# VHH binders against Octanoyl-[GcvH]:protein N-octanoyltransferase (lipL): the designs that were tried, part 2

Target 1, 288 residues: Octanoyl-[GcvH]:protein N-octanoyltransferase (lipL), of Kyrpidia tusciae (d5wvb5)
Amino acid sequence: MKQVEWDDTLWSRWPTWRLVVEEQPGTIEEKIARDQAMGRRVAAGGPPTFRLWVNDPCLVVSRRDIVQGLRRGGDPPREVDGLPIRVRSSGGTAVPHGPGVLQFSLVVPRMDRVGMEEVYRTLCRPVEAVLGQRGWRAEFGRVAGSFCDGAHNLVVNGRKIAGTSQSWKGGLAVPGSRNRGYILAHGTLWVRVDPEQAADWLNDFYEQTIGERPIRARASTSLHLLPGGEGVDVRQVIAETANVLESAMGPQVKLERVRALTDEEISWGREGASETDPRRVAYGVDRP
Below, E stands for the ipSAE of ESMFold2; O stands for the ipSAE of OpenDDE; V2 stands for 0.75 times the mean of E and O plus 0.25 times the DockQ between their complexes.

## First folded at step 1 (VHH)

Design c1 (framework vhh_7z1x_3)
Fold by ESMFold2-Fast, scan of step 1:
Structure c1 (fold): chain B 288 residues (1-288), chain A 123 residues (1-123)
Amino acid sequence: as target 1 above (288 residues)
Amino acid sequence: QVQLVETGGGLVQPGGSLRLSCTASGFTFSSYAMNWVRQAPGKGLEWLSGISGSGGSTSYADSVKGRFTISRDNAKNTLYLQMNSLQPDDTAVYFCAKRYSWGYTKPYYFDYWGQGTQVTVSS
């Protein structure tokens, strides 16, 4: 199949990158907070970082989802259908985390002439290459009923297979920043997820918060439902993604592959974990 | 083959305590959230409590919050439910459940139920 082009991305923008294929244990909230910890490190002069990781079962929602629920007079739930609810710093629709889901995160320095479109291309290129090697053509697009904020989902045969979002932090909002801050982009790839079950979890969250059931199962798909994908495993996709990135960019940049974040980042993740609590997010900023 | 084996049920007086255990095999225990669910005679299933794979996050139904404590020992592949201040309406069969089947829709949120352990609260 055709190789994915990398010249329209940020991968060649910096001479040194860090690739994290994470094996470090942590709580649900710690693992979510590690994305912001990576941002803090990059803002302090660390290399741009690409992280491949997996979380325990939970639903991760946006700050807007919490605010919308508050406007309708309800307290934010900490749990739905037995799944813990945690808040991410970026926008977009609620997404499930779990053993069948690959999380991928990109952090780059916030600087001049870096645009949102370029960041999405940089985030998704390694994943697109893996899908292409397996004979699956992914493209950017919106899918009705998946409730995404932009056209940067990965779509296969008209169905969403990965959701993405971004969070941009100014230097003054980041302790120890030596530059203008950081840009965080993250994606969630459905490797082995039942779309009907996922739609039920997401709709139960939205029904409890805003009284609506907007998510359609048929709007999304999973790698295990694609032709030839029946035996796919998250561990295989992680290895393939890391290998594609090393193969494509290793000759062009210094790519440092590690199995864990630094001790400082792990510590910052523990400190930031409470910021993922839906009620902490709701109360303290929006209500005194 | 996924297997869950519950133990620790029995007869207890109102106000008493019991500790339930669930031994798991056939999957990577630490990678899955685990739950306790019960079914009283003639009633539907009631979710009680959940715990993340790492043990760092827990949640509880309002009916048991403050009385029951969920915990896990990943080195022993064992899930626990400490039940305090038991009431007659806590009488039920208690099930250990692996969180959500990737193959099931509502009402099959849990892809494996153990055989269950009977808890009877009576004087």
Scores: ipSAE 0.000, ipTM 0.201, lowest interface PAE 11.7, mean pLDDT 82

Design c2 (framework vhh_vobarilizumab_d1)
Fold by ESMFold2-Fast, scan of step 1:
Structure c2 (fold): chain B 288 residues (1-288), chain A 120 residues (1-120)
Amino acid sequence: as target 1 above (288 residues)
Amino acid sequence: EVQLVESGGGLVQPGGSLRLSCAASGFTFSRYAMAWYRQAPGKGRELVAGITSGGSTSYADSVKGRFTISRDNAKNTLYLQMNSLRPEDTAVYYCAARYWSGKLYSYDYWGQGTLVTVSS
């Protein structure tokens, strides 16, 4: 089916884009650090990049989550309920990763006249199109009962289905930058997630850090719980998202699809992996 | 290659005991919720007992006080201690693993089952 051109997004801003449908193996922390590695490449003059990827089971939290826990006098946990805890570079609330969860990341050069709303639209439009093809209407919104809920969650039938966040890096903060730095936007889509179990893991993390259990299972949903979604899996959603993106690109925009990041980006991800450790984030060094 | 391999089934007299084991491989066992299901001849599968990744347990009303589910994350093994067995407990017992599922008691991986026969 024909899609309308995405004139209100950044997809037409650059003549060349890279689409990464990642099959490169790596540790939990390496895969998380690869978003910043993509940022370094884009800042150095590489093409804007959209990454579709999956991580092994873990909870990924923001630096703010770690700082809030420290202010309440607790050491950041390295795991909860047998799940490793890792820190991402973008903001927002704690999110589960795993085989039922689609990670999607957008990196573009930092420029004047690019706004936060435009970046969110660019990040989410391919995913919104996939949901629409399946008969599900997604919109940006806040959901009552969702902890630290922002206006840029993807919402279906009044329930959060994807969380999003952004990280803006100036050129001086990025090694090898040939421009003003980069903008990283990240999304986490629940394809096949048990909302009750996810809420328990997230609440166990927040109870250990801030003494609260703010997450409500009913505030979120998963694609497999939507009408007609019972058989959906992450690989299908990845393929559909890549196909939608390719179909939306006009003949004036080249979209190069690859199955792995460059060797340099993989190396930078390996180097940056330790920066995802919650205690290194908290204390500047690894503390037993 | 995810595998769940059940063992410990067999023939036992009413009032007897059995301990079932499920050896897990090919996934990070400690991060999965685990369960024991059973299927008697001519009946559907029913949940017997469940244990979360954090160790919380649940039991079917028919087995409460008689069966105990436990896990050993260091050995990647799930257990079911079955005491005071009844003829009605005769079934094939299945080990199941769940990471993420929106359907109550929907499980991602299943073992091949082990037969428990309670008969005099």
Scores: ipSAE 0.000, ipTM 0.165, lowest interface PAE 16.9, mean pLDDT 83

Design c3 (framework vhh_nb_b201)
Fold by ESMFold2-Fast, scan of step 1:
Order: structure tokens, then C-alpha cells, then sequence
Structure c3 (fold): chain B 288 residues (1-288), chain A 120 residues (1-120)
């Protein structure tokens, strides 16, 4: 019997996986909240899920970004330069969302003996394979000179191409959980992003919250700026990523491809949308 | 040729309502973010509301809870429903369209504007 490719990942851990190549419309807040909705479904006994999706223009920040700003005496901003600011459930630095950015999310059951490194490898392997097919070598790492910090960034030619983060939820914190909860991992890949414009948006956010402008445009890149990348678009990268996943699955693993989350998950996403509001994250429901 | 044509402006009493429409032609409407901006006498043009191609909406704090932006892709039209109007909402209202979100200067189309006057 043939061994599954990527035996250093979680892809062989479960006999059935769901691949969501999302075509379901939704607001910025709903699409972000769908990651936690998938987590709730997986915790309730649903299959581990990999989601490929795109959001409308916004800045997505972590709870840590909000907390750091609050500690330093600032109210969380709701927008920068007309871009709404929304909070995701996982950590990491602030990132722009929009039609030039691929979002990819992994949800697996939380269980003993699953490590953070293994989850990052599982999340990123399909994207790394797509980059490799286009002649681009991606590695986990930090950018030289510490311009962009984080051991689990995807780096090409010494520059950050994707940011990643994780959120681990216990079973008691998840409604309807049939197990110990879920692990959510999220990645943001820059397919067609102007690094200078992105740095300006991110620095305006950080200047308002912590009084610093830490983002350096030169520390990051976008697929469209790589050799041979000028014609790349997000729809093509999504198709290539789905194809790589389908090709990598061995006979013991079934990958079910769908175009939308379940109606229940979509409903949970609508209900959870308000949890992405930076003022709600900072102060709770009773604060402007 | 790209065209954006606003309509529905006029004179209204404080507390009243108006619905603005913007008819678009000459581009793939469903792929564009559509927005409303306004300019009061002696002030710079300010943001009011936007609706993105995916359906998400965002509002200026001054209008949040009172104004609703919507779109009809079959009719190539964006709307602004304005409720609980105040004298401070008096301005020329402009429809705008943009495709690229990563470039501030790319694909910024503007209509001719429609006057909204709110009397006390």
C-alpha cells in the first residue's frame, strides 16, 4: 500500500477530510467568523477541514494587537484609510485582506500529541507545493535583519510571502463539542499586493495603537512580483492548491471537495460576526 | 465609456428620509467596490459608505445606524438609503467605483453628484 505524501504532516491522521473551495458570498465579518464556525463543526465530530477563501478589503488584526494597543493607552481603531479593522481568533501580526490575497484555513480536532510545528506543516504544505510547481522555493523562517519577525512565515528569496497563526480551543469552550475541542490554523498569502501600500495601511494601524511604524515594505513580497509571476491571480492559485491536495491524498484518505460550508456553519458565521469587532474584543458588547 | 449617474437628491426636512441611486455603465459592475462620498460647502470630500464586490459594507461613524448602502448587480445600480436626516448631512453626494484595492490611485471613477439639502 502506498504511503501518503507529506507523512511529516497531519494529512494522514484522519481517513476523511473536507476541502472547501469557498464560493459562498458573505460580509467581511461573516467570512472571518466562518473559521470558528468550522472549528465548532469539527469539535462536534465533523471531518477535519481545509478552507480556501477570499475576503473584501479590510485589515485583520490579532487579539494581541488589540491588547497591546489597549495596554499603551489607545482605543482600538475601527478603520484605517477607509479600510475596516476586524479581529481574527488566531495570533500573529496584522495583515491586509482583499481580492489580491488568498486566505487558507485548517481546522483539526484538538487531541493529545499534536504539536504546533506539525500543524504549521499541515497548513502550509499544499501552498508550498504550488509555489514549487511555479519554480519558487518557500521556507519557514524570519526575514534577514528581523524586519518581519516570526518563525512560521513563508519566505521566498528572503522576503515574507505568507503569514500564519494558530488558535487552540478546549472542548469546554466550544458549544456542542464531542471531543477536546479544535485547533485552527490560518494563513494569508500575498498573490497580488503592493507591499508599499500594505506597509502604509499596517503602519498607520500600529502608529495609532502603539505609536510605532514597524512594517517595512522590503521585508515582504507578493507572487506577482516574483520572476514569472506577473500574470498570477488568486483564482488560479486556489485551483492549483485544490489540485495539489487532491493529487497528494493516498488510498486511505478521502478528500471531499465542496463549494460552501454547511448551512449550520454559515448560520454560526453570521451569529459570530460581531466577535470580530475590535471594540467588542477590547471592552465587550457594552462599549462604543 | 465609464459612466456613473446619481439621482434621488433633493430638499427634505430634518428627521426625514431620501434614497439615492447611482446607475453605472461601461464596466463589469459586479467586480467593483461601490461607494458614496459627500462634500459640504467649504469642506473636503468625505467618505460616507462603501459596498464591496463580495457584499460587505462599511460606514462612516457619522452615518452608521442611519444610512444603508446596497447594490443590485442585475441593474448595475448602487443605492444609499438615508434615514433620520440631519442638517449636517447637507452636501453634494457622489457615487464612486474602484476595482483595485491595493492601489489608491487606480480605477477611481466618479459621478457628477446629486445635491441633498436637509432643512431644520
Amino acid sequence: as target 1 above (288 residues)
Amino acid sequence: QVQLQESGGGLVQAGGSLRLSCAASGFTFSSYAMGWYRQAPGKEREFVATIYSGGSTYYADSVKGRFTISRDNAKNTVYLQMNSLKPEDTAVYYCAAKLGWYSRTAYQYWGQGTQVTVSS
Scores: ipSAE 0.011, ipTM 0.292, lowest interface PAE 9.6, mean pLDDT 83

Design c4 (framework vhh_7ubx_2; at its last look DockQ between E and O 0.01; V2 from the best seeds 0.00; counts 0 for: pae E 20.2 > 2, grease 27 > 24.2, placed apart)
Fold by ESMFold2-Fast, scan of step 1:
Structure c4 (fold): chain B 288 residues (1-288), chain A 120 residues (1-120)
Amino acid sequence: as target 1 above (288 residues)
Amino acid sequence: QVQLVESGGGLVQPGGSLRLSCAASGFTFSSYAMTWVRQAPGKGPEWIATIYSGGSTMRDDSTKGRFTISRDNAKNTLYLQMTSLKPEDTALYYCAKGYRWLSTYGFDYRGPGTQVTVSS
């Protein structure tokens, strides 16, 4: 079991936090865009926010993935194997979304003297605690051939179980900002995912864009494949993560738990949905 | 309140084609995943395909080369285009509100079904 430390995170930085356990419906592009909508709200003086959510099946790729494909002479695909392709604002490699995948997002005001490592620790601590309570030791690490590979993956027994990324926005780039902007950190945890099927989806995307099949099924795992994990589902993990955060933060920080983003954030998500279109990203305009 | 009504079934010869329709009412059709399931006499239900609100599809490997799931949100209608039909495709075909992910079913309603019979 991994011991959870909170002092090396941002959780005690602000006296009030918002926890969103998102139950509002939305299209895949709107749900992706809601992370940046939360960023806009936080930049305008709203409380730092932690969001637990799920998406319909799709592949979420970085802007770099789109640009690399263009350099090889191909138009960016909007779909692979029946799965829509959408672009996120943060870096890293492609990652699958779906009902068996937990999305968790952290938005805090951008400030001086905060490093990426502290932000990743803040993002992952509640999830690490849930894994530890179930008897699974998670650590940060890199695993070649995994989805969204980076130094701040969550790894169990040498296999990636969650990928993470960050997007930092200055105040001038954020409409209505009353501070220096925001920091968005996003994580994707495989709760019930078939690693071979996911590797096929990701490799089909990369084969179409860069002519390679770099993803190895064995490099990643899912909670349902871990000892004692057979009956796990996303709803249970969401509840456990929210409960861990509430228990850990209760004596130190006022945590407001809500089941919905504000109407303003939902509206901004709808407006920002087009920014996730691969062809808009590639060409600056939606091209049919 | 929720209603799903399948149509388009019938008798077809092997190698033939059929297009099944499912008319949905009583809920915001565009916001939900929709699924086709079939059940042959004396057998359990078999999942065919799910189409999500965003248009993504999950398909059973045994039929995905011959069957295509699609939707028309303006008409609140789900479709299944079936080609190269075989006697083994004979079954009652059901429209369902919801999805399948691995072995998990997120169904909350199913229609009465439309019969497809493939024979000479």
Scores: ipSAE 0.170, ipTM 0.573, lowest interface PAE 4.3, mean pLDDT 85
Fold by ESMFold2, look of step 2:
Structure c4 (fold): chain B 288 residues (1-288), chain A 120 residues (1-120)
Amino acid sequence: as target 1 above (288 residues)
Amino acid sequence: QVQLVESGGGLVQPGGSLRLSCAASGFTFSSYAMTWVRQAPGKGPEWIATIYSGGSTMRDDSTKGRFTISRDNAKNTLYLQMTSLKPEDTALYYCAKGYRWLSTYGFDYRGPGTQVTVSS
């Protein structure tokens, strides 16, 4: 067995992890809300969790994207080209969801001496490893005009392949704390996405919110467009990512692989689904 | 400087009607969404409706069909037409510029409000 090679990540920080290779049915909004549901369970003492999942076609935006459009006085967009718009709880910019787009989520307890850089490395290392197995070198970086231009995107050959974001909630997750918290990190990997179509969706959204079309299709790419990637699909990438994690865990870290979140988490996801609606975010936030 | 001044409130019997006005100055009125909010004694603020710069509207379901938001960009004036008024509509009614009502910082761009009292 290979030694744990991920010493600058949090993977060995806890003795057990849950790996969710999601097969659980749900609506677009329920699947988005499950990331927060995982956070709630981890904050309550559940194991740190890594979730591999796919949504039905939609455009997922941040609360700040919606607020920015409201500051210009425009209606919050709810749809682009028949593609529903939903709001996530984490920051970052608009990203597409759909059958060719892999979502990967990490939730860990909010503990002392855990930094943002470690969290990004922990989130992305399994994906970096999968890309490396196929001969693609991924780096953190910025690509001007990409769908999420920041320091912690995954970049291959100068083009963005995955965007990432974090949300830190509550206080320290120690026994007896008043507001036990969690850290949620989320990534969106383009496995089989048409960059021209995605740029059109994202730019139409931004045109309606900020009056600009900032996304350049060529700033991003998709795994299926890389040399040797022509046959790749999202199910294959999910399987490879799960296998990389299982192979990378030493005998000291137990990885519990499951196909679904708990019944309680599914119920919490249903409760949170309404908070993903752009109208609710725009107009229902201050209602008692 | 942004100023908003509401008017048109008063005492009205149940089933009656009122039209509230909000006179706006200090900004390009036609470029911004405008919002009506109300607050009853001892309760938090309640969003009623927003009208956007392009004329589309969004409104709360609880007053749907009874309250209509409109604007006159030439007169820099926002309106709320209220019909079929009920005692539970008793509140102080405010207009606000844009979506600043949704801010956690408070109402930086709203007026002092106009009182509507529905009572027999």
Scores: ipSAE 0.000, ipTM 0.102, lowest interface PAE 20.2, mean pLDDT 81
Fold by OpenDDE, look of step 2:
Structure c4 (fold): chain B 288 residues (1-288), chain A 120 residues (1-120)
Amino acid sequence: as target 1 above (288 residues)
Amino acid sequence: QVQLVESGGGLVQPGGSLRLSCAASGFTFSSYAMTWVRQAPGKGPEWIATIYSGGSTMRDDSTKGRFTISRDNAKNTLYLQMTSLKPEDTALYYCAKGYRWLSTYGFDYRGPGTQVTVSS
């Protein structure tokens, strides 16, 4: 019997996983909120979930980003350069979403003896494998000047190609707990992104909020800019990611592949959509 | 009220050059990406280039070596410098407020267009 190939990950910890290759339409707000909806499901006893999804063009920022802007006495912007700005509750800093950016999300129950490193490894291993199949070795590392910089960026040839973050919500997901929680980890892979375009958008946001332009275009790269990747699109990468997961899990870990979240989760996403409004985050009320 | 008015089009011989202008009003020009698109008779719209608020550009490969997009924020004006014009460049050229991400267009407004005709 084939063993799970990724021993340094959490994939073997649970015998059944849900793999969401999302085809369900939604607003940018709904799609962002769906990660939290998955969290709620997992905390309630649902299977750990890996989600592959794509958002419409927007800047996704953290609550911290909004608060920093407020401290300078400015209203949080709702858009930059025509891109809507929406808030994600899972931490990190500003990241661009769009048709050229693959979003990959991981939700697991909050359990004992789960480390931050393991979560990031679990999150990124599929993407690393896909990049590897294409001839590129991705490694964790910081990249100064990159978007959402951290120790767990995926780096290829010294440039950030994927950003990651994670947040831990609630308490331990054990029987009898009144506050069952979950771990949500996010990744963004640049498949077909213009780094200069992205940098400008991000810098416009930061200039408006904190008065500086910290992003450097050259700090990041995109798969289509790598040799051999010129014709790549997000759909291809999604398919490859799903395939590599299925191959890596073998018969021991069941991946229930679905095209959408449950109707209940979708509903929860709709409910949470309003929380992505930066003005609501800033002031507690909707401001047009 | 957002207004975009293209100018600078006309008849030019192959190998010639033209500079198109787009006068923008009714919005904070410097805060928005601007785009040039064109449509030839019998063909669909074709994206040419986008210049973002920060000045960076994205351009179609087919015209990248010949066409240059630029902007003057002080004048609220978008430009398209065209060189080495070819008959296949004949089209109605539009200025648009917005950006392009891959094949997705994010335009709020578009001008009436200026005709460019390349012919011997």
Scores: ipSAE 0.019, ipTM 0.477, lowest interface PAE 4.3, mean pLDDT 89
ESMFold2 (binder alone), look of step 2: mean pLDDT 80; pTM 0.804

Design c5 (framework vhh_7xy4_2)
Fold by ESMFold2-Fast, scan of step 1:
Order: sequence, then C-alpha cells, then structure tokens
Structure c5 (fold): chain B 288 residues (1-288), chain A 122 residues (1-122)
Amino acid sequence: as target 1 above (288 residues)
Amino acid sequence: QLQLVESGGGLVQPGGSLRLSCAASGFTFSNYAMAWVRQPHGKGLEYIATISGSGGSTYYSDSVKGRFTISRDNAKNTLYLQMNSLKPEDTAMYYCATHYKYGWSPLRYDYKGQGTQVTVSS
C-alpha cells in the first residue's frame, strides 16, 4: 500500500524506464560517448535510462582535469602508463576503467525542482542495495552548501568504493530536444581493482598534468577486498544490480530490460567519440 | 640531445621593450608545452608564462599579465617572449624551459637553456 521502495529517489517519477545491461561492443571512446547519446534520446522524449556497462582498460578524466592541467602549462596527454586517456562529460576526479570496474549511468529528463541530491540517490540506490545484500554498509557524503556540483562517493568501512558525477545539459545544447534537456549521472564501482596499482596510474596522470601525486591507495577499496568478496566479479555484480532494480521497481514502474542501446544511440556514440579526445576537449579541435 | 638557446636580452630603460627568442632542437618542438622562467640575482626561479605545444593556449603569472606575450613558431622551432612596459623588478636571467618529461606544470621542467640576461635600469 504505502511501502514504496526508494521513495526518496526519482525512480517512481516516471511510469516507464529502460534498463540497459550492455553487451554491445565498441571502442573505449564510443562506450564513453554513449552516455551523451542516451542523454540525446531522453531529451527527445525517450524513457529515462539506467545503463550497466564495462570498458576496456583506460583512464577517464573530467573536463576540469583537462582545463586544470592546461592552465598549468601543457598539452593534455593522450596516454599514461600505456593506458589511453579519455574525457567524460561529467565532473569528478580521474578514474580507471577496465574489466574489474563497473560503470553505471543514469539519464533523466531535465526538469524544474529536480535537485542534485535526488539524482545521486537515484543513481546509487541499486548499487547500495547490492552492497547491503552482501552485508556491506555503504554510505556517502552530503552536500554542505545549497549550491554544489561536487561528486558523491560511496564509502564502505571508511574507504571509497565508487566515484560519481553529474552533467546537466539544457535543451538548446541538445540536438532534437523536445524538453528542457537531460541530466546525466555516472558512477564507477571498483569490483576487482588493486588500489595501489590504480593509485599509481592516477598519480602518474596527475604528476604529468599538475605536477602532484594526490591519490592515496588506502583511501579507496574494491569489493574483492571486502569480507566475503574474494570471489566477486563484474558480471556477477551487474546481474545482482539488474535483479535488485527489477525486484524493487518492477512492481511500481514498467522497466524494460535490453542488452544494447538503440541503433541511433550507437550511431550517435560513434559520432561523439572524438569529443572524448583530451586535445579536442582542450582546443575544440585536434592540435599537434 | 635537447638544446634550448635563448637570445634577445640586454640593457633597457624602464618603460622599454625587448623580444626574447629561444631556439629549440633535439626534440619534436610542436608536441611540447614551453615556458619562460626567470631568476633575479640571488633569488629563486619565478614562473613567467607557458604556451601549449600548438600555441592555442597561453598562461601568465600575475606579475607580467598584460605586459608580456608568449608566442611560438613551430615551423622555425622557436619560442618568443615579447616584453613591454618593462620595470626594474623585471631584471633577471631569463630561461626558456620545456615540460618534455613532466607535462603541464610551470614549476616542473626537465631542461632549461643557458639563459639570456635582462637588465632594466636607467
């Protein structure tokens, strides 16, 4: 009757949702660009979408990382430690992608009176539920001020397990928009990542861009390092996340589960792939 | 193998102008950000300006912003610093520097040249 699960999120806001458990292959830049492609579809009147996906090994950085590095005097690197560097449309710190890392993305229509806190709760709730089912209590920070575009991290046992960020696009910035645009929220969950190796990759990026090594391995953890997590893998966590979402929201909304984005979204992802190039982001075009 | 050779320094009166040049060799010049840094006698290195490999982005210290212009000619492998409205406090040895190994920090460079002296005095 009145036992609506996740009533403090946006999950019950729309009667129809799309759940993408992505099996469609693509290049690292295409897979990153698919988040914006989902945004374009939602802005054009498509259903709000939740995407579970995996990328090949790379480092994904924010536009802020590129701009900050550029202000410090250098051309943005395209590679570090043999890992390609690509730019995402949302904010936050640099994060590794790879077979041990779960990417989860939420796109909803941009509407008046939707707050960043609600969007983060909507993005993270399915993942928090999976953690809870395994006996791991996740928590995340609150926005201290009334205006803040900072990321919310998922924390387990005092260590960061997932990074999150948001990107808000107005209708005028989105081709074919029939509404006020879209809100994209993105999360990266460490399922099977060595925190020391990841810290080295991230620090080598920041060393090359801003001359500092700010990342501390002990500040982060991975599911495989938690009690009972030794055998966990990304495919298992994807299945558990999809199942939790279907169990919680299936009775309340029409949740359409698919294995791939539409052909149009895949095409838009190919078109948008070049926008993930660090030098394209820095200069508006590729430069030597 | 890397060489940076600065030139164009000299004695100039307050309010005057100088154009510094840096001839680069031994690396693919257009792939690397370049900086101008200076060192007054008996003091530490001070960052002046940085330019990206393509020349599309430039950055200046607050002490020289609006007075100095950094530029480059990638066809000639040459870096420039146009200095206008010079002040006695601009007196220093001026070095061009490369971010070849360390990337994007104005305070971290893996090579600097021999320098060119700028003296602003009447």
Scores: ipSAE 0.000, ipTM 0.117, lowest interface PAE 18.7, mean pLDDT 80

Design c6 (framework vhh_podentamig1)
Fold by ESMFold2-Fast, scan of step 1:
Structure c6 (fold): chain B 288 residues (1-288), chain A 119 residues (1-119)
Amino acid sequence: as target 1 above (288 residues)
Amino acid sequence: EVQLVESGGGLVQPGRSLTLSCAASGFTFSSYAYGWYRQAPGKQRELVAAIYSGSTLYADSVKGRFTISRDNAKNSIYLQMNSLRPEDTALYYCAARTYWGSKYFTDYWGQGTQVTVSS
């Protein structure tokens, strides 16, 4: 339907948006670093961007997770249970990536009079619309013991289905910025994930780093476990999300859909890939 | 049901190369992640290298010397070991890991192949 339905979001704020339905290959670390590359482009005057993407199996953790583990006197792990560990720029707790998980990222220019709540609504509205079309009602909420626990999780029937986080960068910290910087918001939606397997991976990471096992499998769910969700796959959800965005934008907002980031952004992603290494983050260089 | 069979181990002099192979059967090869682990006498089993779709992971001690690769058409995983050192002496294991959709986390292991680096 029309964009007027999303009047509590930032979708009407800019006349042009870019939608990236990413089909371009890349390593785990490159794909993660592409969010910051999009931020750099938006800060330089590029259009606000919404990215739909999928990563190979890994655990993505925050800088806070690395710092908390380091304070206990151990080197940051580069793997747990054979699964690579990579660091993202946004906050929150650890999240699994893989073929059953949809990543969705929003980058907008940093500006006065925009709040964190409005950014989360902007990030999640397309996904909420897809869930609604399938008969599933999502709401924001906290669920104790879930991955990426926070107030801005997407929750269905009291269980977490998606985790979200934000990263705000000032213009002085962004190369080539022509505005006040950018705001990055990121979401991770469980489309086809075994919650018990995911909880084991996350708990093994936290047990190794902080000596705790805080994640409860039953606190989270996956779309394939919801009524009518048995046959759902990530490619279907990506297509439905893109279609919802295209339908909602109306004639007042131009939405340019592309299958890849620019060559410049891909290059910046390659340059930034090493910054996702947990020991590079902790020590400023790769260490044994 | 799932089987992993390692081969290519042996006795080799320091500074030389060796290639280990792992043949997988009993499942859909492309839906799994694969790794090489090793266990030296009196030590715990440790991860040497892993391959997950288009991404690789290496232990710091082997980075730049070892290369993991896969051949989906042959249902095989390889570990190319260059510039071998006496400390690389160990029993080497191939492992397979489920991606998603398993009720619980499951690892499948081969029997292992011995690599001895000495004169």
Scores: ipSAE 0.000, ipTM 0.156, lowest interface PAE 15.4, mean pLDDT 81

Design p1 (framework vhh_podentamig1)
Fold by ESMFold2-Fast, scan of step 1:
Structure p1 (fold): chain B 288 residues (1-288), chain A 119 residues (1-119)
Amino acid sequence: as target 1 above (288 residues)
Amino acid sequence: EVQLVESGGGLVQPGRSLTLSCAASGFTFSDYAYGWYRQAPGKQRELVAAIYSGSTLYADSVKGRFTISRDNAKNSIYLQMNSLRPEDTALYYCAAVEYDWGEDLYDYWGQGTQVTVSS
């Protein structure tokens, strides 16, 4: 039996959950748009969903990053240092995606008296359990100069290992919603990332947009740089995360593990992919 | 810097009406959802009413009596309170929450305006 305490999370709130260990191919923008597609399904009465996924190399930024750049008189870049730039639906600052980065997403129905803290605990608990099993103690904390800076980062040895963000969508504004809408929480875990290179990519983006270089390599770390982490692989961490979730919650809830989203969600992801283009976000379809 | 400033509170008799106003500054007004919350002494803060781009939401206790509205040209949110009851006595807060942007959840709060309903 695992020594994971989960009763302070939303994991016991619903009798049925879907766990997506995603193997479905897709473009960078389609994979990003799938988080909103899951949100739409959950708002329509689908089961709360936890998604483990990996993207091809790119930088993913928030709508706020694009708007702040526009306010300083700059056009949003579509690429930096050879990496395409895409906009995500959840908030926070810029983050790198790639084969060394684990993306994890949680979508639950929006309900009365659900707090932001409870959602972050729900999102991060499976990942915290994996880190603990490897002998690494993670805690929530803020680290100035890290990627996706926020109070609910996962921190190991004073350095950020995962960034998180949330997006709360109102039920009356979400097509087909049968509840108050959905809550999307998203996390990005650095499994095998060079912090210096990542900081350079992120700072090059911010230098072009707001004229600053706010990201400090020393503020973040990667699992492969932790003691005993040299051989860690994203696929191993995905498998471990799915296994701890199944072990902890399988006895308490019906947890349905799948390798792909539904055809409807995949279609919605394709439909929403163009909304990740920085120029479309900035200017709409009528502007270059 | 985001600021929300409430006004219009006061002492009123049961059965009367009061209109609260909330002036917003420091951000793009139309990008946010807005809500009115209240907190009575010894009770938890509760959502009273919320307004999104095309939709409204009301607590059961105020539905049919209170109306939330917004004026994008004036960067203002309003709460029209009709048929006031003693149990409506509370400090009323205006809040803004991001709904279209997908940021970390940032709730911006005003300082509150006191509404007292008594004879």
Scores: ipSAE 0.012, ipTM 0.193, lowest interface PAE 9.1, mean pLDDT 82

